# Designs tried in a protein design chat: VHH binders against Manganese-dependent ADP-ribose/CDP-alcohol diphosphatase. Part 29

Target 1, 321 residues: Manganese-dependent ADP-ribose/CDP-alcohol diphosphatase, of Oryza sativa subsp. japonica (Rice) (q8h5f8)
Amino acid sequence: MMAVTNGVIHASSREPLFSFGVIADVQYADIPDGRSFLGVPRYYRHSISVLQRAVSTWNKQHNIKFSINFGDIIDGYCPKDKSLWAVQKVLDEFEKFDGPTYHMFGNHCLYNLPRGKLVSLLKMPTDSDRAYYDFSPCPEYRFVVLDAYDFSALGWPRDHPVTAEAMKFLEEKNPNSDKNSPDGLVGVDRRFVMFNGGVGKEQLSWLNDVLQDASARRQNVILCSHLPMDPGSASFAALMWNYDEVMAIVRQYKCVKACFAGHDHKGGHSVDSHGVHHRTLEAALECPPGTSAFGHIEVYPDKLLLVGSDKMADTEMCFEP
Key: E = the ipSAE of ESMFold2; O = the ipSAE of OpenDDE; V2 = 0.75 times the mean of E and O plus 0.25 times the DockQ between their complexes.

## First folded at step 13 (VHH; framework vhh_7nfr_2)

Design z3 (from m14 with S50G; at its last look DockQ between E and O 0.69; V2 from the best seeds 0.00; counts 0 for: pae E 5.9 > 2)
Fold by OpenDDE, look of step 13:
Structure z3 (fold): chain B 321 residues (1-321), chain A 123 residues (1-123)
Amino acid sequence: as target 1 above (321 residues)
Amino acid sequence: QVQLQESGGGLVQPGGSLRLSCAASGFTFSSYAMSWVRQAPGEGREWVSGISGSGGSTYYADSVKGRFTIARDNVKNTLYLLMDSLKSDDTAVYYCAKAGTYYDSSGWYFDYWGQGTQVTVSS
């Protein structure tokens, strides 16, 4: 049990502009505890307690302006007849937070419910049925939430064109009969599995427009996705299909300071060649009873400070000048 | 109905070898990854080894790496665990586990288990 010792975050003498809560991969299900293929324990019922502790902690701090859920509120093993109930149960806990929660969905959410239903249930602040959006909690910062399953074989109807295109893509990239298996794939190509996805062309264009506008307004941008977008920040099998296309857009702008993600469960941190921080969050699901994985991020003009709970590592993310 | 039946357990001296088998039925065996998991008396379940559906990829816990070999025969619908250089700490009930249908970055879930076979390593 590698005790993730929270690094000593040097207390900045300056007050943050604001702070926000973060949690990922609750993956609640009313089922017995289980394990991943690699033997990692999963605590499906206990995970809601992690969320409860998160909300309680955030409320007590009184300086948490909002929170972000990085997807997978329920697990794929949730019985299908209980999916709505389970989702509502988790959302009810989020609603106890004294502020807004911004949501995104993950692959486990999409195993349970269709995309459109999730967009509605999660109350995404979109003008349409799309699952990507942006918001600004203050003039200096903009948050961009991506739909990492915009291009995917999940969440779309079986007969949907996106499904067909995604399956064709997987057939080309993954030779395995089981498209969820990364067997035989090497390096970053391991990302080409069915439980991942990518950002579609329209969303890429939208992202470019948002970043252009943010740059014009001299805003710092924090990018949020269920899927990681840097090979240094997560297992290769956890990466977004077209993380390179997304980052190609991002790299054109200096305004993006950090990218946050879930999905990989073990957590990770990297700084890419352009100085953008990538932080993959530890999963609440993998917390045994009595332990937690959530945090809050203090936002400054020149850095982000992630303060984690038990299993979430503290991380200082200084911006490049 | 999915069925997993372990066999091959027994009493062995330290340094000895055993071969466990798991007979699988009720599903397309070759389509699913399989694992061995063990539980020692008074302890929790410990993942031991895993193998992909095709058998092309194998995985081991650090505690058994270099000593145990996982294999499968997809024609016979059988999973194997070759255990060499057995230690007293290897004493446990060994279970065969089937991968589930849901996936994430950490891989397959387990959805079915066998009844287990007892392995006892003692002088």
Scores: ipSAE 0.209, ipTM 0.624, lowest interface PAE 1.7, mean pLDDT 92
Fold by ESMFold2, look of step 13:
Structure z3 (fold): chain B 321 residues (1-321), chain A 123 residues (1-123)
Amino acid sequence: as target 1 above (321 residues)
Amino acid sequence: QVQLQESGGGLVQPGGSLRLSCAASGFTFSSYAMSWVRQAPGEGREWVSGISGSGGSTYYADSVKGRFTIARDNVKNTLYLLMDSLKSDDTAVYYCAKAGTYYDSSGWYFDYWGQGTQVTVSS
């Protein structure tokens, strides 16, 4: 059995149960390249080429059973009369992958299109307009995709009760007139910014039920979210508003082995106090022409092996089965 | 309409100092992060420094760290760059840039730029 880390082949005595592709923060838009106020280059048009390379690579490997898109497929600066076209352009590239793709949305998606439209376009496997779900690619593993903007000031109509509640929450937590600024906030409180969000009460209850069922079935669980849930794996300003509530539920069970996220474009990795791995994936948007940020994860009974491309770091995530 | 007007450039000797200003109008200044970006002749634009809307967080390129200070006055709607210990490599047109509305965790896209002010460092 072969394991590949950072382009170097490692011989193994066993085969993975399955493998899946990962990509985050494509943030495509038909606009000139830009820079963040931190000076980080943004390659809005080239990011779709990163996705094209990801799909081509996954198809050539033939052992990639599915992929997960960690959100923000188009950028908030996409011209609004092009939002639907840009989403479809990116989705057309995902459709060239020989397996299914499981999607989530992030803040940049929600700047462009309503939640219900996104759930439909992204073919989220839900029985409603909710944007959270789970699936099992094999008996041993359960994947849980969270909606990190369920409670948020984004993606709901301005007159919606959730919007009102989220803005009241931000008024209490963030004294800045610019609610996207974490200035003056200390430590993990810096996460209380308008471009983030959280998991609502119904989703928390649902998560508990899913983890209880997965634990009863002796499954290993992988959580997927646009927003990171551990301070060690991301900048404080990138964290989900109520990551502590989500992780409190997670810690009642032993089944969750890893949490994957996007949103913090530099990526990161940590192991929390309960042994859960937290891996924030590097963004496709910030790849100079000719470079990539995508990967695939080989899944074993006792570890996950992320084999990254150029900017996406290789990561070995060992755990007790 | 968003307007950004830089001033304060000029000719200075190596080791000298300059203070650049950027007068802002047409938007709620304190609600947006701002940056300085420079461009030497025949070169691409190089990010120099950035500052959050409130002014509480500041960031610098390695090439200017310890020599330049970014600041803002949200009452006067003015962005500043204090440039000390100037070198010949600092010769460029300096632009004021405004962050856009759409945010993510690593920073903001610049949606408006000033016309620039020339800084020349010469013996």
Scores: ipSAE 0.056, ipTM 0.504, lowest interface PAE 5.9, mean pLDDT 89
ESMFold2 (binder alone), look of step 13: mean pLDDT 83; pTM 0.831

Design z4 (from m14 with S35G; at its last look DockQ between E and O 0.50; V2 from the best seeds 0.00; counts 0 for: pae E 3.9 > 2)
Fold by ESMFold2, look of step 13:
Structure z4 (fold): chain B 321 residues (1-321), chain A 123 residues (1-123)
Amino acid sequence: as target 1 above (321 residues)
Amino acid sequence: QVQLQESGGGLVQPGGSLRLSCAASGFTFSSYAMGWVRQAPGEGREWVSSISGSGGSTYYADSVKGRFTIARDNVKNTLYLLMDSLKSDDTAVYYCAKAGTYYDSSGWYFDYWGQGTQVTVSS
């Protein structure tokens, strides 16, 4: 009467569910090469060539479903009469990719253009001028793009309530007259600098709703933010102001497997106490001519594999499922 | 209008010392990181040293570490470079440099500099 049937385990395949491209901190500007005050060379013009190589590489692979730009596409020292032109120049290169690109912005973008204009130019899939959203490239995965400057002293009008609240916050947290200086601040308190920011209360509530829905759908979630959210993956001065509030929400659920960020140009990788991977991506801006910092991530049911170029390190990120 | 004026350069023998000064005006001096950059004949600009707005953090190129000291006086709006144990390779025009208002996790980019002061180290 009854026959025993053997089901093939779908997750035993070595093929990824999908792959996506990643690049961070292009920081293009039509200005001579420079140097940080720490002596690190900056290649403002060459950074767009890094992006061109990324797009060409992703197109040749034919298996890259989408790409994610981790912010700071132009540098804050871009001449202000060239801001719009420089943004469009970089975006034209992204448009040569044979798939959609999902964008976010960071502090250097906000030095150049108002946030509402950036949301429009970057074609962010949002119904407001705030820069946070989610999408699902397949049933198994949800991507969440945070606005790390939602609460910040940057990108809002001078007389805006957020600007006033952010400046009051900085006055309470940072004793320096130069609020971009972390001097005298210890440990993770060094993050309380004007060039950083955080997520606001409305975005925190939204994030909780998204993670609750993703959990109900049994999806794996990947968080994307310009600012890093784990002290193990970045310099303390690069951390989001309220990373602890974001991570408190994340840790109420099992669905978040990885958080990706830019901003800290040297990159980094950590696994937090709840098994969430944190990967800070190396910057395109700091690539000498002829070198690159970009990659693609192969997505599996139980891991992510970052395959990087030159300065961007390969990274395997295994997780519980 | 940002103004930076260097002084204190000159001719010195190897092993000698010099103190460079940079008088700053036209901006809130304590709000900006500052630095020194030098250019030898026929060479590109070489970063020498940087100091945070408060003066709490200082940084040096490997070639000068232990021999040069950067300092600032935020009351007098003056940046200094104390150069000891000078070598022939230190011969260059030295520029006082101001960081811009745009900061990131990698530090500041210098966007203004002065006219420079000549330092010549020769026997």
Scores: ipSAE 0.241, ipTM 0.620, lowest interface PAE 3.9, mean pLDDT 89
Fold by OpenDDE, look of step 13:
Structure z4 (fold): chain B 321 residues (1-321), chain A 123 residues (1-123)
Amino acid sequence: as target 1 above (321 residues)
Amino acid sequence: QVQLQESGGGLVQPGGSLRLSCAASGFTFSSYAMGWVRQAPGEGREWVSSISGSGGSTYYADSVKGRFTIARDNVKNTLYLLMDSLKSDDTAVYYCAKAGTYYDSSGWYFDYWGQGTQVTVSS
């Protein structure tokens, strides 16, 4: 049990511009505890308590402006006839937060419900049925939430063109009969599994436009995705299919300061060659009773400070000049 | 209905060897990763080992690494655990486990378990 010792975050003498809450991979299900393939315990029922503690903590702090859920509110093992109930149960807990929560979905959400239903239930602030959006809590910052399953074999109808294209892609990239198996794949190619996805062409174009606008407005940008977008920040098998294409766009702009993600459960942090921070969040699901994995991020003009709970590591993310 | 039946457990002296078997039925065996977990008296369940559906990848807990070998015969629908250099701390009920159908970055979930087979390591 590697006790993730929360590093001493040196209290900045300056007040943050704002703070926001973060949580990932609650993966609630009314089922007995389980284990991952690698033997990591999963606490499906307890995970909602982690969320409850998060909300309670955020409310007590009184300076948390909003929160972001990084996907997978319910687990794939949720009985299908209870999916809506389970989703609502989790969302009801989020609603107890004294502020807005911005949501994205993960693969486990998509195992339970179709994309369109999730977009609606999660009340994504979009003008359409798309699952990517941006918002600015203040003039100096812009948040961009990506749909990491825009191009995927999940969440789309079986007969949808995207499904067919994604399956073809997987057939080309993953030789295994089980497309969820990374067996035989090496390095970053391990990402080519069915439980992952990518950003489609239209969304890539949109991202470019958003970043261009943000740059013009001299905004700092925080990128949010269920799937990690840097090999240094997560297991290779957890990476977005086309993280390289996304980052190729990102690298054209200096305005992107950090990328946050879930999905990998163990958490991670890296700084890429362009000085962009990548922080993959620890999963609430993997918290035994009495422990938590959530945090809040203090936002400054020149850095981000993640203050984590028990199993979420503190992280200081200083911007490159 | 998924069925997992463990066998091969017994009493063995320290340093001895055992071979556990798990007969699987009720599902396409080769399509699922499998694993072993154990539970000692008064303790929680401990993961021991996992193997991919094809058998191409194997994983072990640190406590058994170098001593135990997981294998499978997809023709016979059988999972194996070869246990060498057994220690008193290996005393437990050993359970065969089937991976589930849902995935994330950490891989497969275990969703079914056998009844277990008792392994006792004692002088």
Scores: ipSAE 0.286, ipTM 0.692, lowest interface PAE 1.3, mean pLDDT 93
ESMFold2 (binder alone), look of step 13: mean pLDDT 81; pTM 0.818

Design z5 (from m14 with W108L; at its last look DockQ between E and O 0.70; V2 from the best seeds 0.00; counts 0 for: pae E 4.3 > 2)
Fold by OpenDDE, look of step 13:
Structure z5 (fold): chain B 321 residues (1-321), chain A 123 residues (1-123)
Amino acid sequence: as target 1 above (321 residues)
Amino acid sequence: QVQLQESGGGLVQPGGSLRLSCAASGFTFSSYAMSWVRQAPGEGREWVSSISGSGGSTYYADSVKGRFTIARDNVKNTLYLLMDSLKSDDTAVYYCAKAGTYYDSSGLYFDYWGQGTQVTVSS
């Protein structure tokens, strides 16, 4: 049990521009507690209580402008006949927050419901069936939410071209009969498993355009994805398939300050060679009764301060000059 | 129907060895990771070890690392736990557990369990 030692973050003497709530991997299901492959307990029913505490806490703070859910609202083991019910149950809890919540889906969401349905249920602020978008809560900042399963074998119809291409990709990258198994894969190649995905070509182009515009407007950009995009911030098996392509675009611009992700559950933090912070959030699912994993981020012109609850580590993210 | 049946438990002296077996049926055995979990009297269930579907990856709890070995025979649809240097604290009911269908980076939900086999380590 890696004891997440919450570091004491010294309160900035300055008022933040704004703050926003963060939570990841609620993975609610009305099923008995379980365990991960490595024996980590999973609390499927209790996870909704973590969300409830998050919302309650955020509401009490009165300075949380919005919140971001980093995917996996319900667990893949949710009975399929209860998927819609379970999703709605969790969404109803989010709706109790005194502000908007920006959502993305994870692999567990896609195990339960098709992509189009999730886009609708999660009320993504898009003008189409697109699952990636950007928004600016203030003139100084832009948030970019990626669809990390844009290129994936999940969430698309079986006969969809993307599914075929993704499966072909997996066949090339993962020699295992079980494409969810990283066995035999080494290092970052462990990311080539079916429960992950990547950013498609169109979305990559879109990302470039967004970052170019943000740069022109002198905005700081926070990138959000269910899947981590830096090997230092998560286990290799949790990484986005083409994190390198995404980061190749990101590195062309100085405006991206941080990338946040879920999916890996244990949490992590790294700073890449370009000074971009990568923070993978701890999962609400893995909180035993009475404990929580959620936080809020205070946004300043020159840094981000993540203030975490019990199992979410405090993190100060100072921007490079 | 998925079935898991443990065997091989018994009474052993400290320092002794046992081999547990779990016979699996009702599913494609090699397609699923498997685990051993134990429960001591008055205690909760404790994860002991996991093995990938292919058997290429193995994992152990710190309490048994270096003493226990998990293995599988995918032809025989059997999971094994070789237990060496047994201690009194290893006394428990040992359960075989099947991993579920849906993966994530941190693991799987165990969706089926055996009835367990009693292991007693006593002088």
Scores: ipSAE 0.371, ipTM 0.726, lowest interface PAE 1.1, mean pLDDT 93
Fold by ESMFold2, look of step 13:
Structure z5 (fold): chain B 321 residues (1-321), chain A 123 residues (1-123)
Amino acid sequence: as target 1 above (321 residues)
Amino acid sequence: QVQLQESGGGLVQPGGSLRLSCAASGFTFSSYAMSWVRQAPGEGREWVSSISGSGGSTYYADSVKGRFTIARDNVKNTLYLLMDSLKSDDTAVYYCAKAGTYYDSSGLYFDYWGQGTQVTVSS
């Protein structure tokens, strides 16, 4: 069917290349609601209803090609004898979505289950035990999902070499006896707390190879990580330990247009000094019953448009293609 | 087992003062941030004040800033709330709350609460 075309109507009929769903920090647990240290309410049981609404909404839109879960599907306070059940309950809801969901590690997941179990349950598309990967939903775009807990005191056995090295790192960077406390740390050094982590050397090398290939193909790249990588888009205590090393690699190329994250429940948005957008997504856990924090992102050659629900703010992220 | 026991509540006239105490046991008190939270009849819980484990950082809700002081004694394992210039709107049950083991970027989360102590401000 051929439509009548004039300059005004034709100019306004631009279509996105694709769209994808986003949600972060569901943090489900079968425990009573609580509050954080600063009095922020937490709705552990009701957060799965936010996910249910997200999946239902994405399915009704029919143009959502995939979704990305930004980690922390269950809460660290989930009783440990219920960890597997709680994870499966949340994953059952994701599986009702009419497309694939791409997952990543968050600290609250790692409090509950070993890394190897989570890679399998989350069906990460790696064909190996790696918890980081990339994919291209169309020729113009490449998505990179980082494992922000690759180097971490969390998720590895207590006697594992990574655990030992991460604890040594924290002893050097954080003088507090409680390594979860950022007290006395200044500026971005507040990130050196046990509930955060970083990208290991092998993953950094892999990231460079992926960005080099994407740059040669003139693709726009979207980075996805549980931990934020720009101080302007998140509280200092939420930042990835070695965000500076990751961003140093990113800034060798022009292909990365946006970085999305979770972890900092209040969300945020910044544009860094090199024009990269950083968007930290608002958490589902902190939604009062009847409200939501999820959205979808419409992808264009020269911008991303986040269409959020209730607590997740709409965000337009323009860039030079 | 974590135990928190509040005391020091009572009836006071507007403009008066009270000191609330919270005796803590069953955990290493100095390692955890602590908070006061209040609940008026028929209302939800309202955060009042928080203090870091060391006592070096304090935070207050706007409704109490300049009138209330949070303090802790890490030798006696006791949390305090010194309330001055009390108003009828301060009438509530006041709860002592312990931060949990796991932290996130939104601040600490509370995993244990006391039974509360009643504060009533009326003439």
Scores: ipSAE 0.116, ipTM 0.524, lowest interface PAE 4.3, mean pLDDT 88
ESMFold2 (binder alone), look of step 13: mean pLDDT 82; pTM 0.818

Design z6 (from m14 with T101E S105T; at its last look DockQ between E and O 0.79; V2 from the best seeds 0.00; counts 0 for: pae E 4.2 > 2)
Fold by ESMFold2, look of step 13:
Structure z6 (fold): chain B 321 residues (1-321), chain A 123 residues (1-123)
Amino acid sequence: as target 1 above (321 residues)
Amino acid sequence: QVQLQESGGGLVQPGGSLRLSCAASGFTFSSYAMSWVRQAPGEGREWVSSISGSGGSTYYADSVKGRFTIARDNVKNTLYLLMDSLKSDDTAVYYCAKAGEYYDTSGWYFDYWGQGTQVTVSS
């Protein structure tokens, strides 16, 4: 939403071109609070309150033009007969925001509902059953939303060729009988677990075409993915399977300035060797009652400024336009 | 049908030791991580220790590191917790928990729990 605060223009201060809201890993479920395998507290019911505060805050802030949901809106432990209800409950809260919300899904979404149902429910701006797309909120910027589960063991029916190929890939990369376990895997190879995924060949080709077009138009590009794509911004077990292939394409161009992700609940930030910022957003699920993890990003010609709440850290991301 | 049955709890003096067991059935035991979780009177459940499906990785809460040892026998489908140097603060019901199938980077959530076994450290 484009508005001048109280009808007064701040002539002596620099203003962003626009701002957008961000939230990740709500992982709502109507179940008692719990802990992860590593003892991390999980606040399944309170996470929707974090979303409610995010929407209320964005509606009060001037020039929040849109928001981006970084996936995993409901938790895998949501009872399966309540998956649709829980998704709709979360979507009803997003709809209270005074602007469009751009969605992606993560592994926890896919535990609950088939990908085709999710694309429809999330109203992804695609003219097909693809879960990846791009948009331009202004002439100077292009946003690209990747489908990080395009190649995965989770995002397709059990009898689908992609599922078979993903399981073969995991058999080659991960010797454990439990393919969700990174035991014995070293360094970035720890990413080869069943709860992750990657970008398929057609999507890689599409990404290259989008970046070529954005470069020709002199646009700055922001990539969005559920899965992180730089080892400096996330734990190794959180990384996209083929982040190296995605980033090889990205690094052929100067237009990509930042990559945002969720999935790794503790968050992170790095700048890679080609100057691209990688920011992994802190999870709403892990907020104790009364606390938040959401923010907005102020977009400037030469930087992005993430203004976070409570657990979401402020981050300045400077770049050459 | 998944079943988890804890045993080995009891009354022990401070500084003493206990060995808890959890017999598992109704699933492929070696394919799932397992945990011990405890609940003291008037408190929420507190994670104690976890072990990977293979047994190759073990994890401990700071409050029990160096005193407790988690182990598993994948032939007998049994999970163990050896508790040494017990303190009054260790008094709790101890639950055996099975990892579920829905994973993320912060670990696993538990889909099945035992009935628990009482550990009381009298001081």
Scores: ipSAE 0.209, ipTM 0.615, lowest interface PAE 4.2, mean pLDDT 89
Fold by OpenDDE, look of step 13:
Structure z6 (fold): chain B 321 residues (1-321), chain A 123 residues (1-123)
Amino acid sequence: as target 1 above (321 residues)
Amino acid sequence: QVQLQESGGGLVQPGGSLRLSCAASGFTFSSYAMSWVRQAPGEGREWVSSISGSGGSTYYADSVKGRFTIARDNVKNTLYLLMDSLKSDDTAVYYCAKAGEYYDTSGWYFDYWGQGTQVTVSS
């Protein structure tokens, strides 16, 4: 029973610099409700209602500057002939938000559509076919959105070199015949499953450059990924393959204040040894009718305040001086 | 075509034992995790237990932990549920379920179900 400590978010008397909406793992599909392997209910049709409530709430607040979707807008069980329709249906709901939405894709998105198509549909603000980018809503802050499936066996053509390399990697790290099974894997090694991925070398280099620039500009950085990047913030099986490499870069810079992720559905929060906050968001998919999992984050010079809905826990994230 | 056929249900007294079987066909049985799900009258479906494709990992609902044992024979393409110390609350239709193709951190989805077998625990 993870005690959802309803942390009384002490409303600092100061007005935030800005606020932004957050939602993860809508995983919409026009199919009957289901259950996970561990018996967790999944509400595939209802999940779009969670998004609708999120958008409605954000619009009513009038202080939400933008929103971030942390991936998996549709579920893998979406009929393939309906994938585009389902994606568009979800995106139409996002479009009702009175501001821009920044998207990333998850493994369920990649089960449905190829990477290039998703980049286009999600209107990622990139100059290329890459799925990672950064933006600054104000001079003081920079957001970095990673492609956690840059190095993966998903979303790439079957004959693509990345696919081959990823499969080889999985063969080395996961001895199971089913590469989606973490059976026999222990601790953080449970992350080496096919439904996860990692950040490629080029993206790692890019990340370093972005963080260097942000540091030079004295910006605070918020890192966004579908996959969690800290073992304390999510189940081991949910972790990015090379979270350690990403964090090795991050730790070189004091400008990174927090990392947000989806994918794990249960939600979690940790502070790593360098004082970086890691918050894994609760999934909209797992909300029964009448309940929601979305939030908004108030951004201050010295902290972030996540204000969650029903199933999303409030979280205060104070920066280390 | 995927087929799942449950058997072994029946009437048993409280404290008694039953063994359910699920015969699977139409897919590579050993490649998929399998589960038992039950539905009591007037209630929703409740997850009972799951087992990995290899059989190396087993999972149980808290309500049946220590009393039920899930097992599989990959040679016979059969899933089992050994139910000991049965209670009246265990009365339900028990379904065999196949794990789906798509995965996330919460594990497998179910994509196929059997017709179910009735288990009645009554004095």
Scores: ipSAE 0.206, ipTM 0.664, lowest interface PAE 1.5, mean pLDDT 93
ESMFold2 (binder alone), look of step 13: mean pLDDT 82; pTM 0.827

